# Ledger of designs, part 3: VHH binders against Ferredoxin-fold anticodon-binding domain-containing protein 1 (FDXACB1)

Target 1, 94 residues: Ferredoxin-fold anticodon-binding domain-containing protein 1 (FDXACB1), of Homo sapiens (Human) (q9brp7r531to624)
Amino acid sequence: LYPPCYVHDVSFWIDQKKGFDELEFHTVARAVSQDTIISIQFLSRFQHPKTQQVSLCYRLTYQTCDKALTQQQVASMQSQFRKEIQQHLYVIPR

## First folded at step 13 (VHH)

Design w6 (from w1 with K61A)
Fold by OpenDDE, fold request of step 14:
Structure w6 (fold): chain B 94 residues (1-94), chain A 129 residues (1-129)
Amino acid sequence: as target 1 above (94 residues)
Amino acid sequence: QVQLQESGGGLVQPGGSLRLSCAASGFTFSSYAMYWVRQAPEKGLEWVSTINSGGSTIYYADSVKGRFTVSRDNAKNTLYLQMNSLKPEDAAQYYCARDVYTYTYEGSVRTATWSYQYRGQGTQVTVSS
């Protein structure tokens, strides 16, 4: 048996004045997900052509071999993660 | 070179408490998030807690939440884990760890992976009546 992988993307607007701490982003992602994330991919950077606001898109891959991991659990983690990054990193999810 | 040394483990009864310490050297401690992980017999490494470089971001595994408290003293290059209300299930070799990132690139996509390869010899925690 091969443990299932779950993939979720997250996109958010950053505050260019405050900057974006990617390591903190990783730290929060990993911890909120109870260390079930095995990789984080930076997919794209988008700058709005009119507003010049910048958004980032990341892909989180969840997988664990030592316990059951359901899609619902991952969805819950993802939801919590979106809340945490707003609070800790001052980003706005898209 | 990166060095981590755990201490404070021991034998306690269920419901007891222990305070683990981790002395760090060989890197700028205050610049890194630190982790507690543990390994019970015949099990893999289990994440216990994360604390970011400044100590403002803290998370715990669900299994220890409400019972364990992580903290750090950057001036002393020391990481702590206060373990209260210990259970037999908490018995394990406890490690403080610093992660190492690996980045790979495919086109415009950057993939980050990591490991807890920087850790000490660990300190044994045994919980038994």
Scores: ipSAE 0.916, ipTM 0.955, lowest interface PAE 0.3, mean pLDDT 96
Fold by OpenDDE, look of step 13:
Structure w6 (fold): chain B 94 residues (1-94), chain A 129 residues (1-129)
Amino acid sequence: as target 1 above (94 residues)
Amino acid sequence: QVQLQESGGGLVQPGGSLRLSCAASGFTFSSYAMYWVRQAPEKGLEWVSTINSGGSTIYYADSVKGRFTVSRDNAKNTLYLQMNSLKPEDAAQYYCARDVYTYTYEGSVRTATWSYQYRGQGTQVTVSS
């Protein structure tokens, strides 16, 4: 009787010159998910030893208690999210 | 202290329009994303719209897309929600809200959660023929 929980990770390269607005990242994630994301976890920061590029990894947890949420819906939202962060945050998904 | 005050609600017929306003104070309004949420009787809070601090990023719930328009005037510390083509299912107490984040740590993992507890008293929207 526990609502299903879906977890998706997202990793992307950031532009160190432009910086990374994590608050905006959260805002976009929550909105694109139609407010079904209940938590966002920062998992790791990776800096490429050769290129010095920086990659961030986040875990998004989707869950609803008032309506059904399917794996397909979450996958769709995740896909849209990847597109949105490229446009709004100038990151490059890995 | 964070203060939000909604206004503009009322009774309209289906297909009607309302424009909600939210006056914000007690924080740097222009630095925060703002949200509209609503609560119908016997239901939980439902997200309606998000607008980022600068107003360049806007999102809507699927249920209101194409009908509602969110905007903000940072100079006036005011958030707006233009609601057109209102439906009976839009009837609810409408709140403007600001993020309240909670961060927890487990090792190197940081978990962020949030609530809409920073919100006003709300403004009632009723849609009935």
Scores: ipSAE 0.902, ipTM 0.949, lowest interface PAE 0.3, mean pLDDT 95
Fold by ESMFold2, look of step 13:
Structure w6 (fold): chain B 94 residues (1-94), chain A 129 residues (1-129)
Amino acid sequence: as target 1 above (94 residues)
Amino acid sequence: QVQLQESGGGLVQPGGSLRLSCAASGFTFSSYAMYWVRQAPEKGLEWVSTINSGGSTIYYADSVKGRFTVSRDNAKNTLYLQMNSLKPEDAAQYYCARDVYTYTYEGSVRTATWSYQYRGQGTQVTVSS
């Protein structure tokens, strides 16, 4: 019931013209983590007062009961996830 | 009501191939990401593959990558899994699934969790030993 869990945030600028597909974001996060993410939290939306660009921030919680995750594995998954959302969701991580 | 029906399982020798099919009804199939998951005896569900609604985004579990190919035909409401180079550890009941999200709120923070609530009866894949 209490295997290690890892919590990491991701923030990114969205393309307001194309919109942000949150369900696709969830799909990519779950798959890149090899189904080890157990929850995704929307934390905040920020609109830059000058440029009007919009940034979103999400929190990903990684945990698995059948196999222990390491910090290095999670860091690698997080790094790959940032690359994948640029490709699939047209966002710019920050 | 969501219905999913898997077929195409069977007995195969190591190194053999099978093609699984999943017929979907009771929902707009083309609007949902679909999943293959599997379950060996006395084990939980293991994720195998994901394909998004349009078929443009595809992912595999590391244990099957390079051997399995997922595809979908949105005109026929059908999901497929081509399984090549089968190994004894691939033996399991295979399910196609659609997930469902649950959202909880604390102030402005929204937490998403999910399950593979919508699954068919499964189809058995057995690899001879």
Scores: ipSAE 0.782, ipTM 0.884, lowest interface PAE 0.5, mean pLDDT 90
Fold by ESMFold2, look of step 15:
Structure w6 (fold): chain B 94 residues (1-94), chain A 129 residues (1-129)
Amino acid sequence: as target 1 above (94 residues)
Amino acid sequence: QVQLQESGGGLVQPGGSLRLSCAASGFTFSSYAMYWVRQAPEKGLEWVSTINSGGSTIYYADSVKGRFTVSRDNAKNTLYLQMNSLKPEDAAQYYCARDVYTYTYEGSVRTATWSYQYRGQGTQVTVSS
């Protein structure tokens, strides 16, 4: 009765000097997924006690009634998204 | 109050070109990502293109990539869509849009969803066979 949905998490260390632009993160996620992401959840922030590095974890939910969507396609979109945020947002995957 | 006004639509033959414009007012245009979306009869909104506030991040739907070019002029508060090599499947009402995020919280988890709430009246693109 409902289109299938696919859920993938992404976590990364941010560049604290350049800052983290969450709206740009949303923009990239929505676009790389061809507008098939329906929600983005901020799950957690962790600051490493020794290094003071900050990591963020987000959950992306992919779903659409208007486009065929397979697990393999979503995995490919997730992989591309991880690459795009490294170059656009200066984050390091975790 | 957000105002968006699309223009430049029309009737073209397959392979033709159109340039859409969107005049923005009532908000700081240069601070927002902007979108082109379209709607064919009896269908929902279909995302076409995204351009971030500074114009440095640009994306297209796969169905239009290589044929459409989005741009913005922040000094004139104007968004553009150059549409080349138009196909019958491109026929739709085209909207310039600014999105709105909604945040909900459950414990420490924040969920973002969005809509293209702010858009103009649209401009019709018709492609004859």
Scores: ipSAE 0.787, ipTM 0.885, lowest interface PAE 0.5, mean pLDDT 90
Fold by OpenDDE, look of step 14:
Structure w6 (fold): chain B 94 residues (1-94), chain A 129 residues (1-129)
Amino acid sequence: as target 1 above (94 residues)
Amino acid sequence: QVQLQESGGGLVQPGGSLRLSCAASGFTFSSYAMYWVRQAPEKGLEWVSTINSGGSTIYYADSVKGRFTVSRDNAKNTLYLQMNSLKPEDAAQYYCARDVYTYTYEGSVRTATWSYQYRGQGTQVTVSS
């Protein structure tokens, strides 16, 4: 049987003064997920026409073959991830 | 070429400690996140810990939290794993690893995947009374 796959999107505003470290973003995502994220997709970049603020949108795919992975577990990891990126990357989730 | 060489493994009793080291060469060590992974007999590769390039971001597998400590010395191109309170289920071949990214594109969407293909020969950790 093919293991279940869970997909979650995350959008956030970046601090243009500090910049955005995408590799750090990936590192945090993979670690917070206990290495269950198998791919990260960059979906879109948006710049607000008035404020000039920039937001990014990513899609995280969770999947594992060697242990059970539930929707609730993934939701919990996603929640923790949102907290971690605020702390480490100074982004503001949308 | 990328080279990683693990050392420090051995046989310990439950509750014992080991300190693993990994010597890195062939790439700019300080520019990369580093990983510890392990493989027990008849099991797949298991992630153990991540430390980012600067050492400011550290994460552990739930199974080793509170017992293992990862660190790095970028001046020495060396990665460390202090393993305390070892359990029989910690027995495995331990590898120091650097990830390799693969990017694919579909329209405006970029997909990133990765592997731990850059790793050494490993060092064996055995935990037995």
Scores: ipSAE 0.901, ipTM 0.947, lowest interface PAE 0.3, mean pLDDT 95
Fold by ESMFold2, look of step 16:
Order: sequence, then structure tokens, then C-alpha cells
Structure w6 (fold): chain B 94 residues (1-94), chain A 129 residues (1-129)
Amino acid sequence: as target 1 above (94 residues)
Amino acid sequence: QVQLQESGGGLVQPGGSLRLSCAASGFTFSSYAMYWVRQAPEKGLEWVSTINSGGSTIYYADSVKGRFTVSRDNAKNTLYLQMNSLKPEDAAQYYCARDVYTYTYEGSVRTATWSYQYRGQGTQVTVSS
């Protein structure tokens, strides 16, 4: 009776000079998923001890009562999302 | 105080067009992403379109792609939705919205959820006959 729930993590290196715009990250995630993401969790921050590069890890939860989601649809949304954040947020996926 | 005022709704035939407007005040409009959402009777809010603060990044729900066009004029604090090729399924109360985020914390983990709390009275779009 429950709509499918899909959980996917995304990790990426940020451009420390440009900074990371978390609100834009949320905006892109929500839109690319056709508003099917119901929460976004910030899980962790890591700074590499040698290079000083910073990576972030987020968890996206997909679920909706208004439309059916399949694993293939969510995988496609996740793939597009990774492309969009590279373009808009200047991040490098891990 | 955040204020949003929608206008431009009405009755149209299938295949017709409408242009919705949303006047914003009480906040720095140019600093916020804006949304069109709609609500049919006895339904929840359905996301229609997103436009980022500068207007350079635009997204649409699949059900309206190619038919609807969102735009904004940050000098006039106004959001627009051009609706073409209207279908009976598009009939709804249309709202312009600014979202509100809620954050909960458990240790170092931060969970974001949101709502379309800031929206006006809406404008009715009816598609019949």
C-alpha cells in the first residue's frame, strides 16, 4: 500500500574558491526529480589531509504519493542530477 | 511580510492560452528561486515549474513541458507563467510560491525538508467544453 521509497547518496568535491551553494543544490535536486525528493540529508564533510580538497556527502530520499516511481526512473533522475550539479555548482562527483 | 498576489486566471476552451502573473512584495524577490504550483479539487499541491533567482535555470513538470513557459522580471518583482495548449487536466488553482526549509539535526547529520508556505490566494484556471 506504500509508494516505493528510494534512497541514494551523492558525494562530490567542491570548488572551495567558488564555494558551495547548498540552496541551489536543493533546488536542482528537487526539480530534476520532478519534485519526488521528500528530504535531503547532509551526511558528512571530509577534508583530504594532503590536498586540502573538501568533499561533501548527501542522501536523497525519493518518494511520492502522487505518482508512481520505478527504480529505472530514479536511476535516470540520479544520473541527470549528477550532471546538473557539475554544471551549476562546479563540483566533481566521487 | 511576504506577500504574493496571483492574477490572470479564467475560463478557456481546450487548446486555449492564459498568462498568469504574480506580484511579489515584502522580501528581496531577486534573491529567491520561485515556483508555480497548482491544486485541483481534493488534490494536494502539484509542482509545475521552478525558476532560479537570476532566471537562468528553469525546470518544468513533465506534464507541462513544451506548453508552459515561466519567466520573471526582477526589476518589477513579478513572476509569470505563459500557459498554452491548455488541457482539462490543467484546471486548478494556480499559486506562485516561495518555499520554506525546515532543518532537523541529529549529531552532525542535517535533514532538510520544505514546504510551499509562502504563496498567495491563487488564481483559478478552468478548462471546459
Scores: ipSAE 0.760, ipTM 0.877, lowest interface PAE 0.5, mean pLDDT 90
Fold by OpenDDE, fold request of step 14:
Structure w6 (fold): chain B 94 residues (1-94), chain A 129 residues (1-129)
Amino acid sequence: as target 1 above (94 residues)
Amino acid sequence: QVQLQESGGGLVQPGGSLRLSCAASGFTFSSYAMYWVRQAPEKGLEWVSTINSGGSTIYYADSVKGRFTVSRDNAKNTLYLQMNSLKPEDAAQYYCARDVYTYTYEGSVRTATWSYQYRGQGTQVTVSS
């Protein structure tokens, strides 16, 4: 049986003055998710036409082969992830 | 060439402690996040802990949280794992690892995947009364 796959997108505003460490982003995403993420996709970059602020959008794919992974578990990990990136990366979720 | 060498494993009773070390060479250690992973018999590779390059970001698997402590000494190119309150289910071959990324592109979408390809021979941890 092929294990279920869950996909969640996350979008956030970055601080262009501080910069955005994508590797740190990956590190936090993978760890907060208990190493259940199998891929991270960079989907798009958006610049606000008025404020010129920059937003990034990523897609996280969750999948495990050895343990059951539920939608609720993924949702919980996603929620925690949104909190962690605000603290560690100084981003603002959209 | 990237080299990692784990040490410090052994046999302990439940509730005991061990301190693992990992000596790194062949790359700029201080520039990379490092990982501890483990593999028990008849099981797949299991993530244990992550520590970023500077040591400011640390995470643990739920199964070891509160009992294990990861740290690093970048001046010595060494990674550590302090394991307290060990349980029988902690028994495994423990590896320090550095990840390798692979990027693929489809239009404007970039997909990142990774593996713990760089790891040492491991060190055996056995927990038994």
Scores: ipSAE 0.914, ipTM 0.955, lowest interface PAE 0.3, mean pLDDT 96
Fold by ESMFold2, fold request of step 14:
Structure w6 (fold): chain B 94 residues (1-94), chain A 129 residues (1-129)
Amino acid sequence: as target 1 above (94 residues)
Amino acid sequence: QVQLQESGGGLVQPGGSLRLSCAASGFTFSSYAMYWVRQAPEKGLEWVSTINSGGSTIYYADSVKGRFTVSRDNAKNTLYLQMNSLKPEDAAQYYCARDVYTYTYEGSVRTATWSYQYRGQGTQVTVSS
């Protein structure tokens, strides 16, 4: 009766010299999901003690009442999103 | 004081074209991602297109991809939507929009949600059969 809710995490190393543009991250996530993401949560920041590389972890929640979402559709959106953030945000997915 | 004003709608035959414009004022237009959304009678808002602040990142809903082109002119504070190969299912009130983010905190976790709160009166696109 109620549409399912799909939750997926994404984590990635950032390019500290270029910086991380969180608003652009939101923009890409929302658009790649065809506007089916309803929230984005920042979960954690980790700095590697040896390399000093910084990684971020976010949680994306997918849900829509206007169209049916399947697990396969969301998995495809998540995969495309990981590709798109490399292009737009200069990050390396984990 | 955010003002958005859509124009360029009208009646067109299937397969025809229209170009929508959106005049923005009351905010720094060049600093915001902009959106086209549409609403058919008795339906909710449907996302159509996204363009980031600089115009380098552009996305479309699957239903319009290949037919619609979004663009912006930050010097003129104007957003555009070129609509080609129009179909009856494209008939709707079209809005340009700027979103609003809400952040909530639960321990170390920060949750972002948003809405298309800032939009104009819209412009009607009718595709006559």
Scores: ipSAE 0.804, ipTM 0.897, lowest interface PAE 0.5, mean pLDDT 91

Design w6 (from w1 with K61A)
Fold by ESMFold2, fold request of step 14:
Structure w6 (fold): chain B 94 residues (1-94), chain A 129 residues (1-129)
Amino acid sequence: as target 1 above (94 residues)
Amino acid sequence: QVQLQESGGGLVQPGGSLRLSCAASGFTFSSYAMYWVRQAPEKGLEWVSTINSGGSTIYYADSVKGRFTVSRDNAKNTLYLQMNSLKPEDAAQYYCARDVYTYTYEGSVRTATWSYQYRGQGTQVTVSS
């Protein structure tokens, strides 16, 4: 009776010179999912002790009553999202 | 206070075109991503298009891609939606919206949710033969 809920994490190294634009990250995530993401959670920040590179980890929750959403469709959206953030946010997915 | 005013709706034939405008005031328009959403009778709000603050990132719902074009003029505080090749299923009340994010915390985890709460009165688009 409840629409399926899909949860996927994404983590990535940021470009510390350019910084990380979290609002743009939200914008891209929501749009690539065709507005099926209902929440975005910041989970953690990790700084590598030797290289000092910083990675961020977010959790995306996909759920919709208004369109048929399958695990395959969500996997495709997640894959596309990983490509889009590399282009728009200058991040390197982990 | 945030104010948004949509205009440019009307009655068109299938295959026709309309250009919607959204006049913004009460906030720094150039600092915000903007959205077009629409609502048909018996349906909830449907996301249509997103444009980021600088206009460099643009996305469309699959249902309108290739037919609709969003743009903004930050000097005039105005958002636009050019709608071409209109179909009966495009008939709806169209709103421009600015996001409102709500953040909640569970330990160190920060959860963002949002709404299209900041929107105008809307403008009606009707498509009939």
Scores: ipSAE 0.809, ipTM 0.906, lowest interface PAE 0.5, mean pLDDT 91
Fold by OpenDDE, look of step 16:
Structure w6 (fold): chain B 94 residues (1-94), chain A 129 residues (1-129)
Amino acid sequence: as target 1 above (94 residues)
Amino acid sequence: QVQLQESGGGLVQPGGSLRLSCAASGFTFSSYAMYWVRQAPEKGLEWVSTINSGGSTIYYADSVKGRFTVSRDNAKNTLYLQMNSLKPEDAAQYYCARDVYTYTYEGSVRTATWSYQYRGQGTQVTVSS
């Protein structure tokens, strides 16, 4: 039997002047998740037709084999992750 | 070739301290996030800490938060782990690691996965009264 997987998407606006450090994004995601994220998918890039702002959408997959992982735990980690990326990466969650 | 060499492990009593070092070579150390991971007997590899390339972003496993401190000296290509208030459950082989990313593509979707395949031989930490 495979351990359960939890999937959460995150979308955010980036600051095109400051740029977006995807490696840092990955670093924060992996760390905030206590290394329970097993993959990160870049899903889409969207540019607002009027404002020209750019948003990115990623999918984070959580899974552990050695310990139990609950939906609540993942939700908590996801919430913290959204907070951390605002502080570290100058993004605004959508 | 990527080389990592850990040192500083040893035997300490509960509550004791150790400072681990990791000498890196074969890659641009300052360009990479670095990790500490550990493996206890009969357990899998456990993430301990992450420090980004510049040292401005630092995270710890809940199990070591408040007790361990990661740092790096990019000029010396060295990673450090100060371990205080050590517990028996901290006993493990400790590895300095650099990750390797793998990317796969399906249409416009890019999937990133990673491994800690770049790591040294490790240094043994034993905590016992």
Scores: ipSAE 0.905, ipTM 0.950, lowest interface PAE 0.3, mean pLDDT 95
Fold by ESMFold2, fold request of step 14:
Structure w6 (fold): chain B 94 residues (1-94), chain A 129 residues (1-129)
Amino acid sequence: as target 1 above (94 residues)
Amino acid sequence: QVQLQESGGGLVQPGGSLRLSCAASGFTFSSYAMYWVRQAPEKGLEWVSTINSGGSTIYYADSVKGRFTVSRDNAKNTLYLQMNSLKPEDAAQYYCARDVYTYTYEGSVRTATWSYQYRGQGTQVTVSS
């Protein structure tokens, strides 16, 4: 029943001492996408066997019902989102 | 019980200014991100602005950026929207909103979706000659 959509993954290392605020992650993702993200999936957690660093992987699904959304627009939103989460969530892109 | 009440709407000329307020009760206001959304006649709900729980993270729809300012006073449980340089396309019913998340699970994969379920009655903004 849904129009075509765009799916992109994001992975990043977290700062375990500061913690990871998943609700703030959702808030930033939705806003940077101009409210075009319709779902966010938590896919996996990885702990590096040597360093014990933890990374998380999420899948963002972009879809609009009222405007055409291009792959290039989504790529720009994804790029900006990676910058914003570093600033707000103390994460390092993987 | 979550209650939100918007106020401050009215009739204004193009280029004018208006300040909306939203009184919140029935939940810990300071713990939630808050949203302004709007609905014009015969249109769906349009996102306008987001402010996180502490007020440190703020975002705007491209259509209002530079003209609208969202703020919150957590001591008074109140959300604000200052609207400057108003245009005819800004005319709408404006809602203060708190979202609701729904989670579904398939093995280790967790999918989040959401809605602006918690809204007040809205306040009407009219911009015309």
Scores: ipSAE 0.793, ipTM 0.897, lowest interface PAE 0.5, mean pLDDT 90
Fold by OpenDDE, look of step 15:
Structure w6 (fold): chain B 94 residues (1-94), chain A 129 residues (1-129)
Amino acid sequence: as target 1 above (94 residues)
Amino acid sequence: QVQLQESGGGLVQPGGSLRLSCAASGFTFSSYAMYWVRQAPEKGLEWVSTINSGGSTIYYADSVKGRFTVSRDNAKNTLYLQMNSLKPEDAAQYYCARDVYTYTYEGSVRTATWSYQYRGQGTQVTVSS
């Protein structure tokens, strides 16, 4: 049986003055997910034409073969992840 | 070449403690997040803990939270894992690991994957009464 795969996107505004540490972003994502994220995709970069603010969009793919993973569990991890990146990376979710 | 060498494993009774060490060489240790992973018999590789390059960001698997403490000394190129209140289910070969990223591109989309292929020979932890 092929294990289920869950996909969630996350978009957030970055502070261009502070910069964005993508490696830290990956580290937090993987850890908060209890190592169930198997891939992270950078989907797009958007710069607001008026405000010039920059937002990034990533896709996180959750999958595990050794334990059960439910939609609710993934949703919970995704929610926690959004909180963690605000705290650690000072981004603002869109 | 990347080298990692774990030590500190052994046999302890339930409730006992061990302190694992990992000596790193062949790369700029202070530039990388480090990981502890473990593998019990007939099980797959299990993530235990993550510590970022500077040591300011730390996470643990739910199964070890409150019992294990990860730390690092970048000046000594050493990673540590203090394991307290050990349980039989903690018995495993423990590895320190550095991840390796692979990036693939499809149009404007970049996909990152990773593995723990950089790890030592491991150190055996046995918990038994």
Scores: ipSAE 0.898, ipTM 0.946, lowest interface PAE 0.3, mean pLDDT 95

## First folded at step 14 (VHH)

Design x1 (from w6 with A33T)
Fold by OpenDDE, look of step 14:
Structure x1 (fold): chain B 94 residues (1-94), chain A 129 residues (1-129)
Amino acid sequence: as target 1 above (94 residues)
Amino acid sequence: QVQLQESGGGLVQPGGSLRLSCAASGFTFSSYTMYWVRQAPEKGLEWVSTINSGGSTIYYADSVKGRFTVSRDNAKNTLYLQMNSLKPEDAAQYYCARDVYTYTYEGSVRTATWSYQYRGQGTQVTVSS
């Protein structure tokens, strides 16, 4: 049996003046998840044709082999992650 | 070549303290996020703490939060882990690590994975009464 895998997407607007540090984004994601995220996928970049604002979409995959991981736990970590990236990276979740 | 050397481990009683150090060389230390990880007998590698390049972003595993403190001195290329209120379950080989990223591409989708393959020989921490 393989351990369960949970997938969550996150989309947010970036501040083009401040820039977006993807490595920091990964760092926060991995840490907030207590190192249960095993991969991060960059899915898409969107630039609004009128406002020129840029949004990014990532997919986070949670999985662990050595302890139980529930959907509720992952949801909680995802929620905390959304809060953390707003504070650390000044992004606005979509 | 990337080199990491841990030190400061030892035998302590429950409730005791240790301060681990990690000397880094072979890469621009100040440019990298660093990690502490540990491995107890018959267990897998466990994440302990993360500190980004500038030290402004710090996180801890729930199991050590409030007891361990990570810090770094970029001028000395050194990473630290202050461990207080040690518990028997903290006993492990402790490693400082720099991650290695792997990127794969499928169409417009980029997948990032990582490992803690850049780590030293570790330093042993034993907690026993």
Scores: ipSAE 0.911, ipTM 0.957, lowest interface PAE 0.3, mean pLDDT 96
Fold by ESMFold2, look of step 14:
Structure x1 (fold): chain B 94 residues (1-94), chain A 129 residues (1-129)
Amino acid sequence: as target 1 above (94 residues)
Amino acid sequence: QVQLQESGGGLVQPGGSLRLSCAASGFTFSSYTMYWVRQAPEKGLEWVSTINSGGSTIYYADSVKGRFTVSRDNAKNTLYLQMNSLKPEDAAQYYCARDVYTYTYEGSVRTATWSYQYRGQGTQVTVSS
């Protein structure tokens, strides 16, 4: 009986002047998911050639053996996480 | 060497309050996100609360939200947990924790995982039934 894994990506434009605090990003992701995220992967960095805006893309893996975790619950956590990073990290979701 | 020492546990009635303290040494406490985690018998660690280095980012497990308040005093290297409206389900050994990240690479993809490796001996909270 293999615990289900749920994988979701998040991408966003950063405020280059304020910078991006990756440890704070991890902190918010882990907390909003109620500690059900088990890994966070940095996938890519893109700089728009015309505007010079920088976006980052991360992959979040949700999994837990201790409680029933559903796709709907994970989708809600992912949605809330996207809202929280705007507040804490000065990013603009894509 | 990282040292964490929890205190303030005890026996309370349902609805009662306790305040836990955690004295930190052997690292720059003010530079780290700190956690409260707890463990009931025969269970794994359960995350309770998070507070970042400056105290500006604070989160709680849904099971304790509105009842527990985390705080820190960076000048005293001390982390606190005020626990109000305690329930029997809150009975556990409580730990102050600092995590450790592990990073692995596959090409340009970097994967982060973590653990609550740094924690003290814990302090017992018992809620009478």
Scores: ipSAE 0.804, ipTM 0.901, lowest interface PAE 0.5, mean pLDDT 91

